# VHH binders against NADH-quinone oxidoreductase subunit I 1 (nuoI1): the designs that were tried, part 7

Target 1, 152 residues: NADH-quinone oxidoreductase subunit I 1 (nuoI1), of Koribacter versatilis (q1is57)
Amino acid sequence: MSIAPLLRKVFLIDLIKGLSITFKYQAPKDCQTEQYPQERPVITDRFRGQPMMKLGENGETLCIGCNLCALACPENLIAMKSDRDPVTKKKVMVTYVYDVSRCMFCGLCEEACPTQSLKLGTGYEMALYSREGMVLDRKVLEHRTAPEPYEK
Short names: E, the ipSAE of ESMFold2; O, the ipSAE of OpenDDE; V2, 0.75 times the mean of E and O plus 0.25 times the DockQ between their complexes.

## First folded at step 2 (VHH; framework vhh_8k46_1)

Design k8f (from k8 with E100D S102T; at its last look DockQ between E and O 0.02; V2 from the best seeds 0.00; counts 0 for: pae O 13.7 > 2, placed apart)
Fold by ESMFold2, look of step 2:
Structure k8f (fold): chain B 152 residues (1-152), chain A 122 residues (1-122)
Amino acid sequence: as target 1 above (152 residues)
Amino acid sequence: AVQLQASGGGFVQPGGSLRLSCAASGFTFDDYAMGWFRQAPGKEREFVSAISWSGGSTYYADSVKGRFTISRDNSKNTVYLQMNSLRAEDTATYYCAAGDYTLFDSYEYDYWGQGTQVTVSS
């Protein structure tokens, strides 16, 4: 019986070899992660972040009250109420609720919106200490703008 | 304290024009939709017009569409109602109101002004 394979098992050579590989990456200069908030990623315009409701160039609401975004959402986190304009008889969105705490940022609601009112913007800093702040209403959604991109 | 000061009412002949204004203070004006309501003696308060917080969406009651124009100036915290082609049935006390969204029922608005009288006499 050769002692070389047995010696390798007894002295845990494969374990020590593996530990040495992981040990050489302990130096902070070899860290490959981005160290938030001092280092921030470049965010593309197709990023799916904080939801917002775009307004038209004159500041008018673009939402027509079709409820297609709510139907498209796989988490069923969107609810809206509409009413009819007394003159035009056209639906007008009155209330809108978006529960970001359950949102998986899939973008299906954005794709379903026929007027491109609902959009997943570029914001990703959404942490809160309470759940109540994660349920967004129409006012919050309409007042949001895309944050300025961070560069590195 | 929240204040809405409506002004610009008065007496006009049928076919005349008035411009109502409503100056706001005590809240963040550019976060709020503004509306105008009117109440004639012996009648229930009725919706006249509303404008979104940005000024981009405007709404009018059937009775005033095409004659009245709502506008706002967020730098002056003021909403305006331009009333043209006035009729005797437009005689009422006009109230301005502020709410989170443009709502068509008066009970949904959070803040109200004291009103200004508009009288159209022939």
Scores: ipSAE 0.010, ipTM 0.338, lowest interface PAE 9.6, mean pLDDT 79
Fold by OpenDDE, look of step 2:
Structure k8f (fold): chain B 152 residues (1-152), chain A 122 residues (1-122)
Amino acid sequence: as target 1 above (152 residues)
Amino acid sequence: AVQLQASGGGFVQPGGSLRLSCAASGFTFDDYAMGWFRQAPGKEREFVSAISWSGGSTYYADSVKGRFTISRDNSKNTVYLQMNSLRAEDTATYYCAAGDYTLFDSYEYDYWGQGTQVTVSS
């Protein structure tokens, strides 16, 4: 081993160089961190966030109970039950659950929805203190409300 | 800055026609569904029509089906609303809106333009 490599190890030259680079970018002008919630992020185009179910003009469900969204989900976090309407004989959604805690927000479920009922909205402030609250049912999905802004 | 500039409103006789235009800027137009809403005095804002980002899907309120036609030109960043057979009840301020997807609820649209007044009266 040459003297030079040994000296570099002894004096931790590579570590110092690394630290120097790290500290070089610690200046405020180089800071890329948004100070949430004082600085709220700008939502980009086609952002995929809080799942929701769109309703029709008269508040009726657009879901036809086809289950394609559940099948499209790589995480299998969607479960639904459908039945036949006794009058129209059409398949209708009865229950619907979406475990958002396991969601990677890929949008495959949205793409699979033939009626565009299921959507990933722009909402991102969906943190809760309980994991159980992350299992969204039909009522929550259909009646999405604006998130309460977090205040420090 | 995002801008939606609506135009084409005005005064028209019942049975007449108007064509509204909405020019968009400040965002990727072909990533967004476009919608038209209207609000009459003393009434809530209501859905009129929407078109998907590609133009492949169109949606209409029941009250305007068969009379109104929505279209878009992505090369011009513009959405249009052809309004035929206008009625007195169509009188309202019309608003152009952009959202991630076509929806009937105004809450789901992210950007809104200035309103253009449409008055249908004899």
Scores: ipSAE 0.000, ipTM 0.209, lowest interface PAE 13.7, mean pLDDT 87
ESMFold2 (binder alone), look of step 2: mean pLDDT 80; pTM 0.801

## First folded at step 4 (VHH)

Design a13 (from k8b with L103M; framework vhh_8k46_1)
Fold by ESMFold2-Fast, scan of step 4:
Structure a13 (fold): chain B 152 residues (1-152), chain A 122 residues (1-122)
Amino acid sequence: as target 1 above (152 residues)
Amino acid sequence: AVQLQASGGGFVQPGGSLRLSCAASGFTFDDYAMGWFRQAPGKEREFVSAIDWSGGSTYYADSVKGRFTISRDNSKNTVYLQMNSLRAEDTATYYCAAGEYSMFDSYEYDYWGQGTQVTVSS
């Protein structure tokens, strides 16, 4: 009896306060949601270009199929399949797919690569990548060259 | 239509040599790893050799290492297997195959040729 009217009044005040807070946080300038209104600076000291995979002197792959780069990627952009050599018992990379459309150029995948095969190459911007699509397979990564300078 | 045409097999004496060829058509050859597999009478299909899409990496079964050489010509859509110092144990039907996702596991290969018979006997 004596507490029911007080609880009703308290709840009405809290409801109005809650609605006020909701309205305030819908404003773009005050939005502190999980959204990134501005792209965060990359963790690496330098802007990184497009990913590429280094080859050995005879064009052999340096990638050992360990999947560490895929595990290090915070955006899950890397999908690889490896097979095991029946003679040496070492993993060999067969396919590699890198989705650069969501790449943050953080360099974590490059740092995770124990053979230093995966590199984020030098380049001005992704707009200079004249090939179709933003998904790079093994063939593209191993033979893709960063944009060349027009003059020496 | 996808086609893999293996050729170059035949009858040869121990110590002899043969060169197998596999001509591919109907798919983007230079996006695929190529392999050679063999099946001897009464045995399961076994891995012989594989070459990656560029030709830069080659792989061989222990039984053929040092005797067989795999190579490819992406401009001609052809893979080759040079077989030297042939032994009676090399008698088998040899198959070429194209794999997008595997080089060693025969059942993961996407396309297979008809095979070419190699018989090594005195």
Scores: ipSAE 0.118, ipTM 0.549, lowest interface PAE 5.0, mean pLDDT 73

Design a14 (from k8b with D30E; framework vhh_8k46_1; at its last look DockQ between E and O 0.09; V2 from the best seeds 0.00; counts 0 for: pae O 8.4 > 2, placed apart)
Fold by ESMFold2-Fast, scan of step 4:
Structure a14 (fold): chain B 152 residues (1-152), chain A 122 residues (1-122)
Amino acid sequence: as target 1 above (152 residues)
Amino acid sequence: AVQLQASGGGFVQPGGSLRLSCAASGFTFEDYAMGWFRQAPGKEREFVSAIDWSGGSTYYADSVKGRFTISRDNSKNTVYLQMNSLRAEDTATYYCAAGEYSLFDSYEYDYWGQGTQVTVSS
């Protein structure tokens, strides 16, 4: 006889679990990003954003492993590892680490990049999202999609 | 546990083709560069081919350039080596390797497979 109230409690818990999953993956802010791309503001200011690395048309890295961006950084936030191709004798970037926790967003590393592979975007959502992501590795940098700043 | 399982080796006649596969498990495959190395009896392990984490950049030893093609499928955690126009000199045990730090230096690779034997002879 005590089974009926217990069954009711079990169904209530199951409903809460279902709502939790729906809320977690389909929150209003996620809905904004997924279904309302037109509501993203366009920034025409010269403000620097989060660092990202551009890839070529076939997904190849544009970074030539020269280490100039690391040398240009006044806070020494960039650590790059490169390997030398024995055939072409060119340096190839293997790993890249950018510590954004002390980044001044000055743009000196972007200006130092001869292939224009390293970019500082103007995506304010990306800046807010990654404020807790203090260290960005090569994979993260190459898969980020932040809009470029508009020229005045 | 990290595992790299190389397969697809065998006996083939000169001018023939083979496709090697390396199935990876136990690590985040999409974060690693993958390489193929070979070792013939009495010789040192030599570089054959490498592919970066994204699959966009591929590299080949001069001896195999134009004949071999490396590719990867990150959804299947597998790297492939398509070998065409095989020669007797290609006879070796082929090893697949995963490296976070290096593309060309075998000593800097972190994980290695057991190898698969390729024999090219009539």
Scores: ipSAE 0.317, ipTM 0.695, lowest interface PAE 2.9, mean pLDDT 76
Fold by ESMFold2, look of step 5:
Structure a14 (fold): chain B 152 residues (1-152), chain A 122 residues (1-122)
Amino acid sequence: as target 1 above (152 residues)
Amino acid sequence: AVQLQASGGGFVQPGGSLRLSCAASGFTFEDYAMGWFRQAPGKEREFVSAIDWSGGSTYYADSVKGRFTISRDNSKNTVYLQMNSLRAEDTATYYCAAGEYSLFDSYEYDYWGQGTQVTVSS
């Protein structure tokens, strides 16, 4: 002679009532979540995503080899090698390495770039099966394209 | 085996033109910057021209600027040097070279061709 049958009934009734409440929201039109990958978010121009290096109109590099991006990076994940042009005595970038696996996407390297060559693009799909693929070289950085702008 | 085969040299009168070719094999051509150097008898090897891996950025020594044009064709693994308005002082053996990390300093280039002779006589 106990209240165990009543407690069991209360739990079952309350559970069924709770399940019925949540069941009312099963229709796809009531879904508030974004259904990735079929539904993709709109990314603003100010988003700080995958790094890229812009090329000039003739495919020439816009990077002047100043190394300011590497100095600005708090994670020290940027490495660059340059040569001096004997005519102008200015540095010319010859190789560039960006380790995205350690990148915190702070944007300091983009802000430091005087020619606006290095930028953090809008790419957000960066998962890979290996860490080595996360170390980007000059070829990969220069061949990235800007994502499409917002469309309704 | 890595090979850089330079060709297109010869005898030319002053003011004439030549086009040098350097065909590459044995390495991934599009990952390398390409350069041309020349050495006259009794002189040090000197920089002539360089081109980056994509062909978008080109560089020239002061002595050849405006007269020489470098280009590359990554589909044919070949770099070209178009030499116009040739002078007697351009007479030298022309070498092509490939390097990942240098455009101007010959000692930092990784692979070198055998050279092709260019002679400009009056």
Scores: ipSAE 0.052, ipTM 0.448, lowest interface PAE 7.2, mean pLDDT 79
Fold by OpenDDE, look of step 5:
Structure a14 (fold): chain B 152 residues (1-152), chain A 122 residues (1-122)
Amino acid sequence: as target 1 above (152 residues)
Amino acid sequence: AVQLQASGGGFVQPGGSLRLSCAASGFTFEDYAMGWFRQAPGKEREFVSAIDWSGGSTYYADSVKGRFTISRDNSKNTVYLQMNSLRAEDTATYYCAAGEYSLFDSYEYDYWGQGTQVTVSS
């Protein structure tokens, strides 16, 4: 090793250079920090947040109980029960469980849904004081109101 | 025992109004969506209206939109259907139903009340 490279290591020149660059971007003009909750981020349409189930125009479920979303979930956090309609003989979803506490918000479940019933919405303020509240059922998914904004 | 008792049906002239009530007992009313269905003689039972557990969301069949209004009072365990501008085609036996989740599909309603007859005739 030439003396020069050794000296660079000893004096941590590369580290100092790196740090200097990092600190240059700490100027207020370059600050990208949002002061939550006074400032909230702009959420894009493609944001993967709180799961929800869309309903049809007349309030009908769009879920056909196919279980593809559950199968697509790498965390295996979706479970559902389906039955056959005695009249139409069609498969219908009866119960649905989505454990959001285990969700990594990958969106695979949404992509797997053939009817586009299941969607990751734009909601991101999902903090709760109990784990039980994080297990979302069909009622919550279909009819959940927007969470109350957090105020400091 | 679960009970859904519907009332308020009767005879009315076209253009008239009726208010149906359904009193629920035997289950946690506030946990259930409530719906109204109707069945005319020789016809299939059809969806009329539904309301979610909180009353925040209401749904109507196209045939009754703008004329019927569903509401609920969780303190009284009662769901209501205000029917205005009634037509002859609204003549049917009306049924109150309770379901935990779905609002539209009759199969997904767990409990059904006895029907109340609504007859619209001049």
Scores: ipSAE 0.014, ipTM 0.283, lowest interface PAE 8.4, mean pLDDT 86
ESMFold2 (binder alone), look of step 5: mean pLDDT 80; pTM 0.796

Design a5 (from k8b with S54T; framework vhh_8k46_1)
Fold by ESMFold2-Fast, scan of step 4:
Structure a5 (fold): chain B 152 residues (1-152), chain A 122 residues (1-122)
Amino acid sequence: as target 1 above (152 residues)
Amino acid sequence: AVQLQASGGGFVQPGGSLRLSCAASGFTFDDYAMGWFRQAPGKEREFVSAIDWTGGSTYYADSVKGRFTISRDNSKNTVYLQMNSLRAEDTATYYCAAGEYSLFDSYEYDYWGQGTQVTVSS
């Protein structure tokens, strides 16, 4: 009788605290990136380089087709199609397109990526002129992880 | 059978406008990105515009950006290219294409239409 109202109050407080923690640390990987309080170099968003997609050690795609990076982009620059492997039932990225022409280099798409597949380069990448232009498909993004030495 | 029927081409004076249409049948239209490509006499096929499978993202070649608008109607299985402020250098045969794996690489597009001729001349 008296226990139920008390448990509901305790549960309500814990729920509010849980939601507060979830809101603050919504992306656990974002929390990890902030472990360097004093020695962290000042990163200016406007100087982040062009996007690229990291591949695994065997050349496999790390992108799981979750579309979180596209949802995080305020300029709607990312278009992705994923499909389910009929054997493994896991989502696989089929197509990926990134329009750099309107990219504000905010880094939200990189922070949203749970597999850390999508990366924004720093330094020299933004100075490169690509023959493939300002719109980057999956093939271009995946091949950018190893640029030619004279392009850096 | 898969069919892509391009239409709406014709003769127009510089500064004029044309609207191209591409009617698709024989495949799941909503699962495919659609692109427009053009080929002028004596030149290679070039990218013009692309639209993703939902219509939420559109892409344009630098030469047509601001003048051309791509759109799609998934209920009618049709993609459109609205061409404004046409120039003599826009004279070409325009092809519509459907692709599952790429928006920009013409070699990765799965299905192609017959094309429609656009001639800009006074």
Scores: ipSAE 0.005, ipTM 0.114, lowest interface PAE 11.0, mean pLDDT 69

Design a6 (from k8b with S54R; framework vhh_8k46_1)
Fold by ESMFold2-Fast, scan of step 4:
Structure a6 (fold): chain B 152 residues (1-152), chain A 122 residues (1-122)
Amino acid sequence: as target 1 above (152 residues)
Amino acid sequence: AVQLQASGGGFVQPGGSLRLSCAASGFTFDDYAMGWFRQAPGKEREFVSAIDWRGGSTYYADSVKGRFTISRDNSKNTVYLQMNSLRAEDTATYYCAAGEYSLFDSYEYDYWGQGTQVTVSS
């Protein structure tokens, strides 16, 4: 009742004291230090940037043929052709060509993809890419998401 | 020469089933999308079903969705069309086709088979 406004005033003073402490300590333990570099494998971060196209659980194409990745690319490296499904009226990607010879690995095409189908890959996808050259078609981009055994 | 050999057609009663096969030769089968099209007397060729080069994505015309199933066996260079719950309106000559640049437009397909007749009648 009559005590509630007094309690709120006391609470406000305590809050101000708390904030003043926070201001005095700009960041708790601002000491970023000697992290161990060898914990970061070469094949993880250093080989990011190779394009690939993810497939769904049944191996279906996740790409919806929207052309947003091609429009986002500042170097015009992506060319695609899509058909419109007569039943669903949605676009389906038929051909896809990615020229990586001039790729800046900026990630804009990946960010533009609404289905997260286009990805800049990791070390394993780099190995697949190096075997197949600099101009990647749909078949290469989709195949590289499935690891192939090199042994017979 | 490139050949697409369609087979498995025949006479069937309404509600019956047939499986069509299309054996491909003379080209790199794994590089091509495969489609089935049909043509009834007096009508234009219509899209029935398509499957991509890997077999992961399949597409069906509204009239056959839920009744027909397309599949491919890249080791045998063969595409199949399993037709269930057949209706009189499914009576047509069925053609298999191979294409690189389209899934639904029959005019964009590169290679065509001779066709196999399917007749649904009592």
Scores: ipSAE 0.078, ipTM 0.520, lowest interface PAE 6.3, mean pLDDT 73

Design b1 (from k8b with S57T D105S Y107S; framework vhh_8k46_1)
Fold by ESMFold2-Fast, scan of step 4:
Structure b1 (fold): chain B 152 residues (1-152), chain A 122 residues (1-122)
Amino acid sequence: as target 1 above (152 residues)
Amino acid sequence: AVQLQASGGGFVQPGGSLRLSCAASGFTFDDYAMGWFRQAPGKEREFVSAIDWSGGTTYYADSVKGRFTISRDNSKNTVYLQMNSLRAEDTATYYCAAGEYSLFSSSEYDYWGQGTQVTVSS
């Protein structure tokens, strides 16, 4: 069989670069966070943590670019761009942007994901550092890098 | 300023091995995919290998698959190309490149190194 590297191929480069620049925007104000834990740091039974994307055994993306998670989100927080590999003809997710600033942590996007790629993490150590204008791109979601405060 | 410094090239006999290194500076290395391309005299730049930002996904041209191995060390901002069982056809100037995605087209990479010459001859 033909070897089709689907993970990082970009077809409409100028369009995708323009879209990625737009979705990589983060307000400078959002870089200011408290260094100490919030006065109510306890996570309740109803709280879900930061979004993340699971990868396959070889570090490959499990996301098939179906856009179902974006359609399920009541706040329209998810923007996804996909393209097709001309060799395999399968959709490949190129750009993924999740705006956490308005996220209600309802879990509907996680439940809509047919490949179980999108997850809302749980825990006490992964509390959000930024409250406004936080936008998580594909690399942050796939690496599960927690946002860090940039300025005091 | 962004810089990619390729090194490790040289003269080697057929069947020999070389390890190329590419040291990166001036950008967030962990956010970029890295690729190796080569250009023989009178030919266009040819894709050799690419590695994703995490090092978890690698790609190889059919002509080098099984002989070459790409790897990266994000703590040292360096990407490597281990070349084994070298052939006369592998003689070329090798370039390292950085891009937001692991791409096969040279036009899709944002930053390029100066290149290092590999000559396979007896």
Scores: ipSAE 0.000, ipTM 0.132, lowest interface PAE 13.5, mean pLDDT 67

Design b10 (from k8b with S57T E100S Y101W D105R Y107S; framework vhh_8k46_1)
Fold by ESMFold2-Fast, scan of step 4:
Structure b10 (fold): chain B 152 residues (1-152), chain A 122 residues (1-122)
Amino acid sequence: as target 1 above (152 residues)
Amino acid sequence: AVQLQASGGGFVQPGGSLRLSCAASGFTFDDYAMGWFRQAPGKEREFVSAIDWSGGTTYYADSVKGRFTISRDNSKNTVYLQMNSLRAEDTATYYCAAGSWSLFRSSEYDYWGQGTQVTVSS
């Protein structure tokens, strides 16, 4: 029959301590989530501003493998692998992967590119892409040729 | 089946020229970078030259820079290596390879040909 004061003690104090510990580990400040899908994550995306890699006058790659575009991207959408040319000792891009599914078209990656090889534009190939294939590799980015918009 | 058929090797005197060809079949040729590697008697296999998927960017080892020219014809599924001003040190078996992840490291190439012998001697 000591149950009434024991219920008060065990349920009130121990429950509060348990909840306090749980809240500390569930704090949004510490947990890593990418982005809240708050409003209109992709609804106004008309495929305008899709990334492309400009080629030089002889069709050569202009990308120097510096990774500055990946560092500038606030959503961490760019993954680049580079090798070092044994003759020139300069980095050359081997693989390039751009995840467009979370791209906000802010232009920071384009602005960060020192060779102006990475551009945001639609090109004639936009009609070939579905939402299920929103990861673009090097060949796809370079195959889109001139990244200039067709309508000024 | 994937196959890379290298040809064009032979005997040549120092200062001479040869053109190697590598015919590819069994895969989508223009999805791959193509490389030439060589293995001299008593030495390990070394990088010679590489060309990207489009043919627009080329790479050369220091020992062959300015003497060799790599090119590709995607309509014929063939990669070429034009070798000029050949030296005795260029004597090796030359291998053609297709790669998706590396341009310079032989261990990271996906497909390899049987090789063609080049002998430079007076």
Scores: ipSAE 0.064, ipTM 0.482, lowest interface PAE 6.3, mean pLDDT 74

